# Ledger of designs, part 22: VH-VL binders against q9umr5

Target 1, 268 residues: q9umr5
Amino acid sequence: SYKPVIVVHGLFDSSYSFRHLLEYINETHPGTVVTVLDLFDGRESLRPLWEQVQGFREAVVPIMAKAPQGVHLICYSQGGLVCRALLSVMDDHNVDSFISLSSPQMGQYGDTDYLKWLFPTSMRSNLYRICYSPWGQEFSICNYWHDPHHDDLYLNASSFLALINGERDHPNATVWRKNFLRVGHLVLIGGPDDGVITPWQSSFFGFYDANETVLEMEEQLVYLRDSFGLKTLLARGAIVRCPMAGISHTAWHSNRTLYETCIEPWLS

## First folded at step 1 (VH-VL)

Design k1l (framework fv_modakafusp)
Fold by ESMFold2-Fast, scan of step 1:
Structure k1l (fold): chain C 268 residues (1-268), chain A 122 residues (1-122), chain B 107 residues (1-107)
Amino acid sequence: as target 1 above (268 residues)
Amino acid sequence: EVQLVQSGAEVKKPGATVKISCKVSGYTFTDYYMNWVQQAPGKGLEWMGWVDPEDGKTDVAEKFQGRVTITADTSTDTAYMELSSLRSEDTAVYYCATGFYPSKYLGWFQHWGQGTTVTVSS
Amino acid sequence: DIQMTQSPSSLSASVGDRVTITCKASQDISNYLNWYQQKPGKAPKLLIYDASNLQTGVPSRFSGSGSGTDFTFTISSLQPEDIATYYCQQYDNLPYTFGGGTKVEIK
């Protein structure tokens, strides 16, 4: 009956974080097989994102193979970027709904608990010195650090986000775009009270320009050039935007109203 | 500044119930699990359980199941631990503890209350 | 339940000495281990998290290492203010469990 659901967690997170989400799914879609992937938990979530993509790929292949009708992905925070890359590198994925819970799809540029914990003496204005070094790119958070004041360094040094967004050329870009476009629905969720994802509009492919003015998805070069298929998906009617105020970063997977409004309708 | 302030020392008779409070300030109470830890005299630390202040959900260690009730009051930013059917081996210092971190599911106890001494004697 | 075995239960050392405490988990806990310091009459203080990371504001003489089942905590040069009981704690699975503690005192 219901398609299986695969859940991918975020930075410093684990399967334990999704207990409420599993309760909601069981209540509304009883019998759904939900797999919360228990990989790269806690500190291991700091591993380079391409390493995480490979590990998660190995875990999702057998799940997708057993579900010829398709699967749904629910990907939280940093996990949404992992899922973006999975959809691009997998030639044969059968994902129907890709539900992105407050993920920094255009990158992160903000002073948050994550940044303060990892680099207690650093501020967002100087983190580019660390992140855009070879050493910094060995940490997942630096793989999606997007300093709008050093966009040239971001484009040159980002080993992950600039590539999956098609902001820098890659030999596999055409295949990655074709694979990503096989997704049934791209469901984007986020909100102004998140407190961690900065700018919060990054969850909807909006981001800062050089003056820290947020430009929405349709004004982004990656959209206008259709670099990985956003313009095509929007034209197809496959992009769903579900913003909600009043939800903090750690609550996206544990708020019943959010679940009912933004997630439940996409779990066929 | 993050502070966890616990209620004062208690002296109870065997069979009685004790309820200890932990009032928090300096962070968003609903963002992090509040844990309770027991330390008997001359003994180590024993995790008792946690409450999620956001929804009131709890998990309690098997040793304390049936005797411990952990609750949270978001209107006063106060967590409570109630221990019933007290016996002499419950004589201990009880701590509330939480982690100040982006994920409320990490088991790092960065912030502790000062402790509440409970003495069970006739 | 994951059992944490800590050794030694107590030790005496001189100021300036290198102090080593070990902690063994009954099953693989990866690096999900913390170390706490508890001074007499005080609440515990987090020193090391994720096996090897120094908590902000904690002196560099404290360090942790290990992964899987075997972990080590070291004080490179013991100071008088380091007299305390030290505890390891796993957070890989519920219930969270602590080692029995190591009491560090001056000779």
Scores: ipSAE 0.000, ipTM 0.420, lowest interface PAE 14.6, mean pLDDT 88

Design k1m (framework fv_modakafusp)
Fold by ESMFold2-Fast, scan of step 1:
Structure k1m (fold): chain C 268 residues (1-268), chain A 124 residues (1-124), chain B 107 residues (1-107)
Amino acid sequence: as target 1 above (268 residues)
Amino acid sequence: EVQLVQSGAEVKKPGATVKISCKVSGYTFTDYYMNWVQQAPGKGLEWMGWVDPEDGKTDVAEKFQGRVTITADTSTDTAYMELSSLRSEDTAVYYCARSLYYRSGGYFTYFDYWGQGTTVTVSS
Amino acid sequence: DIQMTQSPSSLSASVGDRVTITCKASQDISNYLNWYQQKPGKAPKLLIYDASNLQTGVPSRFSGSGSGTDFTFTISSLQPEDIATYYCQQYDNLPYTFGGGTKVEIK
């Protein structure tokens, strides 16, 4: 018998987006109990990420409690950040594989249709004025907006990402690190043709410096300081990096080759 | 190990005020609401209210409004329940119990960890 | 306030018996109901949450079912250590309300 799988969707998304993923899991791991959480669907996905973390936490607790052997998480796009925080704030999670599907783990700095819908006259260079305000931090997308030209504002104003990445101090940082380190495997998936996550290397904990040159995970202060356990996980052999070209942002959960290569091996 | 440890038994006269503490350990205090539940001798459980330690927001059942004050001190990871104008009917065991709370498209909340209880006796 | 009516108020059964307790809500509460066990002199212990989910560490002989307004709690094979009072509790709306309790005793 296979461990249960919990799926967390992304921005302006719902459980329906994962129908192909569920087909693939059923084919390769028949009998797996898969729960796709129908919380914060559609425009409710714009709610502050800490609010979403609370709601998803309430939903995952009973599922984890029923599976003493452990569970797997598959978390898509913005959902990967929700799952990052879940693993840190839950003192009792029993997650084996945390599979992050093209999630902006170090943040987002790129123009997307969603941003143009919310802020039609804004360019990525000016969005820091909105996102790093108290009002802007009431929107999930601003919780992980990471302007590399205004890193000081990001560090001081980000109510979510800077805290869970340990880039700014928090009283709970030590316990969050301890909790996160209980994860069995951190499976990072993403690629250059995503078209939404900018830089795409954010899905692998890489990000822009002040000159918009991408520095990879091992060059990040959060890794070097081991702020929430990345260096410890990598040394343990628990981090899996699975980049794939040719996959657009909305196709990560519906591409069979991606599933077979990057997801299937981690669903025990 | 999650623990909720309450202050000791109290004996009070009618009209007095009692303040009960609930000190937590083994989890992040601000991640859970702290509830207070009253149980009169030989009777069932009655919810009194909760506090959100993160922002100090409280909700108190109508029966206890005006007499109950629920607070949280994040510097000591301790929740408090203060009951004023004590009457003989307030003789009971008082429990603290943690819960998650959120409602949008659905939620789950339950009291997974409880304090050991504090007996309050109101006698002349 | 949502009223929770629990029945029976007490019951006596033999070791190995199947015990059933019911809980009725005054309005539709979906599946937002928990079950607790309270032994004499002790704090309540969560057994079942969200109507039918067994809490980790709780023996499989305990189960819950139902939705809407009618809920059932079952002990499939009563053990001596199951002597306790059992309470249902709704969390659909504030204030949270408990059933009156069912005292389970061994014959």
Scores: ipSAE 0.000, ipTM 0.381, lowest interface PAE 19.6, mean pLDDT 88

Design k2 (framework fv_modakafusp)
Fold by OpenDDE, second read of step 2:
Structure k2 (fold): chain C 268 residues (1-268), chain A 123 residues (1-123), chain B 107 residues (1-107)
Amino acid sequence: as target 1 above (268 residues)
Amino acid sequence: EVQLVQSGAEVKKPGATVKISCKVSGYTFTDYAMNWVQQAPGKGLEWMGWVDPRSGETIYAEKFQGRVTITADTSTDTAYMELSSLRSEDTAVYYCARDLYYDFWSGYPFDYWGQGTTVTVSS
Amino acid sequence: DIQMTQSPSSLSASVGDRVTITCKASQDISNYLNWYQQKPGKAPKLLIYKASNLETGVPSRFSGSGSGTDFTFTISSLQPEDIATYYCQQYYNLPLTFGGGTKVEIK
């Protein structure tokens, strides 16, 4: 039988967005138990990411317990960060494939419709004033805001991304790395036509340097220092990169070709 | 008292494999990463890699990748460094040295070292 | 890889002299730098960690300073027992890298 699949949605999202994905999985892997977690939907997805991590943890623990052979995670957009954190804090997870579906894994630094909605009077260049404040960090989007021009503020004020990346010293960094390394495969999916994830390479742990030049995963300090296990995962062949052009952000979970190419191979 | 005691000197032929041990005492073996450092005669120190004794995970310097294997036996509190396809350039003293587990902003020095193991590679 | 360049490669000084060794990193490593002392035939010994912290049990005549790319190791008053080779080491990024060493001798 197929391992259970757990799906975690993104910002302003709900389980309804994954109706096509469910169809694809049922068609290609009949009998698969797929659970789309209906937590923190819509506006509730703006709540602090650690709060979300706790909620999702409570939901996945029973599922994992009933699946001793392991489970697969499909985590979309913001959900990908939630899942990465989840895998970092859980010392007993049994995730085989962690599929990061167009997630800002290395953070976000770009004007999007989401930002305009949340901060109508702020541009990306000024958002650090809000996001790196105590009240700003009460919003999920600020939890992974990564301003390359204010790295000091990011490192000191980011209450989520800087921690799960091991970029800020904390007593659990080593343990979180160990826990995350329990994953069988890390499948990174994204593409240049996403339109939301900025830069789109963030889905592959790429990101801007101080000159807004996009550097690859292997050039990132988190990789070079193996702060949360990327270097180790890559070394043992556990990282899969699946870039795809021509897919907008809201279509990653509803594209058959993408599913067959980037998702289905890892649901066995 | 923290102690790192390494195995004795080795003499090997080119192409052979050497395995050096580093037995620890005086602390919890699994609380620290174990590093291996090479020092050729009259030369400086060169980091080879480390092992996480808790997980067995390793990171190697690129120079030694493919030839070096670092392991840890938690049942005996012993770390091992195996170097294969030995060449004359591998003639050196090899040290084990502990540090706490690696993370981005919290690095730790090599605060305790083994006494070193001399490996001589000659025809 | 981060290259660590020590200067000088060797020096000779008199007992009681102030000795200064420099280490330059090829990139900013913040304060993630250690200093080791290695006496002939012995394993290296940690003296300074994180650029300026004196390791427990190490004499106060040893000190370190610096941040970013330029670091300095100092022996305020050289003693006969300080004859050794000293190494800087960065642990900012993997692979960990050492300076070339500075051999300190007594005149």
Scores: ipSAE 0.000, ipTM 0.483, lowest interface PAE 12.5, mean pLDDT 92
Fold by ESMFold2-Fast, scan of step 1:
Structure k2 (fold): chain C 268 residues (1-268), chain A 123 residues (1-123), chain B 107 residues (1-107)
Amino acid sequence: as target 1 above (268 residues)
Amino acid sequence: EVQLVQSGAEVKKPGATVKISCKVSGYTFTDYAMNWVQQAPGKGLEWMGWVDPRSGETIYAEKFQGRVTITADTSTDTAYMELSSLRSEDTAVYYCARDLYYDFWSGYPFDYWGQGTTVTVSS
Amino acid sequence: DIQMTQSPSSLSASVGDRVTITCKASQDISNYLNWYQQKPGKAPKLLIYKASNLETGVPSRFSGSGSGTDFTFTISSLQPEDIATYYCQQYYNLPLTFGGGTKVEIK
């Protein structure tokens, strides 16, 4: 009788990426109902994150309603940000473990292959011109672009990440915090060899300061202010940090050792 | 077995429109983007564009923009490429090709191709 | 658009020869380059993906190397069935672009 698992994929991704993860879950927790949400797949993953949140919300409501004992979320890459917003906007979620697989929780600032594909002539230092425009904010990747040299623009123009992190005021901030705090466990997974998430510590709520020195979660204003509940969760013992070296961005959902160490213990 | 089966050869007059189909089997149609590639006689390969069968979203190469329309019908697992205002230069073999767009990092761009459809544009 | 310059346009070699084809991108494409084989009257077939990875079922005599802007495709010991036109393709950015092709013939 294991709790159902809901899987939310990442940028340019779909359910096929999770075939190994499903095998691992079936081996260790036979009978688990696993639903990989086939929404915003492939290039549709570029749609604005608030649009994705709405669509995924509609898909998860009936699954959660059928599981009064609770559900687990496994959310990969960009999908981890979708899940952050889901937990905040849903007044009635019953999520036990929220497992964030290498997701840029504090944002992205790095010239990775996917950014080169979308904006091949843009350097990370100039991408703020595109991302912090109204046009740029229609792309999911720009919704979590976090240029540490233009924090004023990030705070003012980010239509998604700055809001869900409580870095910019929002009328719903108090209720979003209350909803997010209902989560049983926040399991953060990531590592230095990811190659896509930059800085990789963003998966653990660390991020660059203005000099591009990484400051960890406990040094972030969002943590110190407890803007959406990180400090409260940590004090409650509900945050799990599981870093692992040697894993590239596309391997988090297909590495057996990673699964056994970081995921399996949180699937009750 | 993964198969991409294209419709048969077409002969058209200048100014006409041609619509070529690519019916798939052996995999989930909506999990892969479908690309279309033109190959003029004795020439190389030119990418025309792709469609995401799940969303219907399309991207076209500039050379074909305004004349090409790529669509997908999920009820029949069939992709289509429609080329309008045909010119003699459009005489070519047209291929559909599946890519792993959702697995951007794996590097499997065109792992399965249709057999090709010959389109001849003549007076 | 990323231009892919492929050379030579054609070559003739003997069975057992080592054949090399080069492909140059007009800008850095990292390792997002694939190689296809096209036999007369047939659709292209993927041989090498992501610059150097051999596709499943493809003979080990085929190999690829390179990164950035300069790439090489090699057939270590040419066989009669290898008579074909070979194309490189960048998968780094849209529009996807192919090299002009290299026709490989046996002397």
Scores: ipSAE 0.000, ipTM 0.407, lowest interface PAE 14.8, mean pLDDT 88

Design k2a (framework fv_modakafusp)
Fold by ESMFold2-Fast, scan of step 1:
Structure k2a (fold): chain C 268 residues (1-268), chain A 122 residues (1-122), chain B 107 residues (1-107)
Amino acid sequence: as target 1 above (268 residues)
Amino acid sequence: EVQLVQSGAEVKKPGATVKISCKVSGYTFTDYAMNWVQQAPGKGLEWMGWVDPRSGETIYAEKFQGRVTITADTSTDTAYMELSSLRSEDTAVYYCATEGYSSSWYPLFDPWGQGTTVTVSS
Amino acid sequence: DIQMTQSPSSLSASVGDRVTITCKASQDISNYLNWYQQKPGKAPKLLIYKASNLETGVPSRFSGSGSGTDFTFTISSLQPEDIATYYCQQYYNLPLTFGGGTKVEIK
């Protein structure tokens, strides 16, 4: 039988967004137990990411315990960062496929409609003033704000992303790396027409340098130092890259062609 | 300066429909969600719903679902609240309030419109 | 829906008195709570945001505290211009909900 699937949603989102994804899974893998976690829905998605990680951890532990052959994670947008941290803090996870669906794995630096709703008079060039403050770090979106022109502030103020990426030291870094490396497959999905995730290559561990030139994963210090295991995963053939053009941010979980090409092959 | 200006008082009969406007000035209309709040005479504040002017997406409170329609017209920087099948219990002051515009940089109800009185008589 | 229970519904106090109003949420809302002042015939005005932060231009005699489910709003030294109804409001989850209000009058 098929391994259970756990779904983690994104910013200003809820389980309702995944109704089409569940239909696709039921059609191609009938009998799969799919659990869409109804935690941190809507405005709750603005709570600090470490708080969300704790809540999602409590929810996934019993699901993983009931599935000795393993589970799959499908984690959308901000939810992909929650799943990154889950895989690092859980010393006994049994995740086979971690499917990261258009998630800002190296952070966000862009003027989006969603961000403007929360901080309407801020532009990407000045949002660092808010996000790298104590008040700003109380919001999930600021936990992965990564201003390439203020890297010193990002490294000192980021309470979440800089730590899970190994960009700033943490006492648990060695254990987090060992735990993350237990994953069977890291499936990275994203594309140039997303319109929200900026740069879109953040979904593939690429990001801006100080000149706003995108450097791909293999050029990142995080990869070169193997800070949490990306280089090791790539070497063992465990990283899958699945870019697709023509898909907007809110359509990744409801596009049949995307599902058949990038998700379906990794559900066993 | 930033202002939310609402349309004038309305007197309606039971079963009628009322449409109230809220015109904004002094900020970019599409940058902030617009909320509508009902206050019956001598009673407290009750949230009705909101619209995102840039996307047109709306969310309504269950009590008003099916009777309320909230819209935004970006060509005139005006939000509307339409309430149908009016009852005597709908007699109230209706407020529009934007989210997020203030000196605090935080999503909150500021500023508010001056209010529109709707009287439903039977 | 998150129910906001506000108490008392009304109070009378003397100028210079400390006035305390409480607000209880039916579930944990962290610190996602605002306090508004509404004077007779006027629209509400924001006083406190995110449970404890004073809005710009609001007198320092107003303060808020609390987190989770229990919140308090305090006027340290009541002034005549503070006669109003005060409302708490959660923005943790939709639908947005308000407390029932507390009418503050001078005796």
Scores: ipSAE 0.000, ipTM 0.392, lowest interface PAE 17.5, mean pLDDT 87
Fold by OpenDDE, second read of step 2:
Structure k2a (fold): chain C 268 residues (1-268), chain A 122 residues (1-122), chain B 107 residues (1-107)
Amino acid sequence: as target 1 above (268 residues)
Amino acid sequence: EVQLVQSGAEVKKPGATVKISCKVSGYTFTDYAMNWVQQAPGKGLEWMGWVDPRSGETIYAEKFQGRVTITADTSTDTAYMELSSLRSEDTAVYYCATEGYSSSWYPLFDPWGQGTTVTVSS
Amino acid sequence: DIQMTQSPSSLSASVGDRVTITCKASQDISNYLNWYQQKPGKAPKLLIYKASNLETGVPSRFSGSGSGTDFTFTISSLQPEDIATYYCQQYYNLPLTFGGGTKVEIK
C-alpha cells in the first residue's frame, strides 16, 4: 500500500486548488489516502506562520499516528515554509518525502500581486519598514520577507524565517535541526518562469547577496554552517532538486508533466 | 559630518517646471531613501515622496502624483525633485531629507537640506 | 491616510515653564511617531524618534511619550532657544503625514 499523502496549500489557496493533483495521485497511485488540509484558507492564510504551524500540527498529528510506516508531505508555495517549520518543531514526525512545491524556502524579496494587495503603496525596496515592524510580523508574508539590503533587520526582526533557518541564535536551534533531519527526502521543486517566487531560486534555497546576485544553496551561510541540516541532508543524498521551466506559480500543482517528473517518483 | 546641500532659489511662471537638486555627503548615498517635503509659507510640512537611490524606485504622495518626479544620480550622490505644471499654490520651500543614517529602517527625517524656495508668479 | 492632529496650534509660556504638546493619530500607529523642531527660517530638526527616544545631542529637557493614538511631547523647562514650531510625524503607514504643528513662543 502507498503511504498517506498530506497536502498543505499556499497563500490565498484552498483545497480546491489541488483537485488536479488529487486526480493525478489517484490515477498513478490508486488507493493512496490523500488529505488536503483545509486550514487557513483565503485571507486566513495571512495569519502569522507560527499560528498556522500550530494549526496544521494539530491536523497532521492524528494522520501520522495512524500511519506508522510514514507519510508524504506536499507543500505548495507558502505552505512549504509552514511544513519546514512543522518538521522542525515536531520531534516525532514520520515524514518520508517532504515535497516543497515552488516554496520561497529562503525567503521572498519581490513585488507581487499579493504584496500590492496588502501594501498597495509600498515597493519591494521599502517593504522592510513594514515587514520588520512588530505589526508587520503579524502577517505571514512578512514572516518570510528577506531583504538582502537590510540583513541586520531581517536577522533581528524576522520572527519566523530567521529562526527556522537557524540564522538567529535561539535555544531550540539544535533540537529543530535534529527534528528536521528526520525527513527521508527533501524534494525541492521550482523554476525560472514561476513569476511569483523571487528570486525563483529561493525554492532551492538560493537567494540574493547584498548586490542582488543570486547565490546557490551551497553558497548560503545556512548551508555552510549547517544551521538547520541542509548540508547534512545533501551529504547523505536526501536532497532532490527538480527545476522545471515553463510553469507559472499557479500551475505547479496542476501540471501533469511536472507531477510525473518531480512529484510522482517520491510518492512510493 | 552628514550634509544635504540643495540648489538655490527658483522663480518660475505658472505652467513651468522646476527641478531641485540635493547633494549628499558624509554617508553612502545608496544606503538610505531620500525624502522630499513641501512647506508652503506659514504652513506645515507635507511629505511629497521618496526615492530609493539603490534601485531608483519611488513612492509619491497622491497629491503630487502625475506632477512630481524624484530621481537619484548615484554617480554624483545627488537626488532630484522635479515638479511640473507649476501653480501659485506650489510656492513653497522644498526640503530634501534622508531617512536617517542613525537608524536605517526608521522612516525618520535626519538630516534635512537647507531648503529651496520656489516662487511661482505670473 | 492617517491624520495627525496636534494641540494646541500655538502657545505662549514663560521661561522655565513646563510645555506640553499633544498629537493624536486617526488610528493606532503603535509607537511609530517622530517629533521635529523647526526654528524660524530653518529646516526642521529631529528631536524624538519612535515616540520616546531622544535623538543624539538633543537636550534632556525634551521628551516624548505615548503609544497607539495619543502622544505627548514635553519641554520640562522652556528655554529662550526653544522658540520654534514643533511637528509630530507618523511613519506607521504611507503616505507619511505630519501634524499641523504647534508654535511655541515665550511671554
Scores: ipSAE 0.000, ipTM 0.488, lowest interface PAE 10.6, mean pLDDT 91

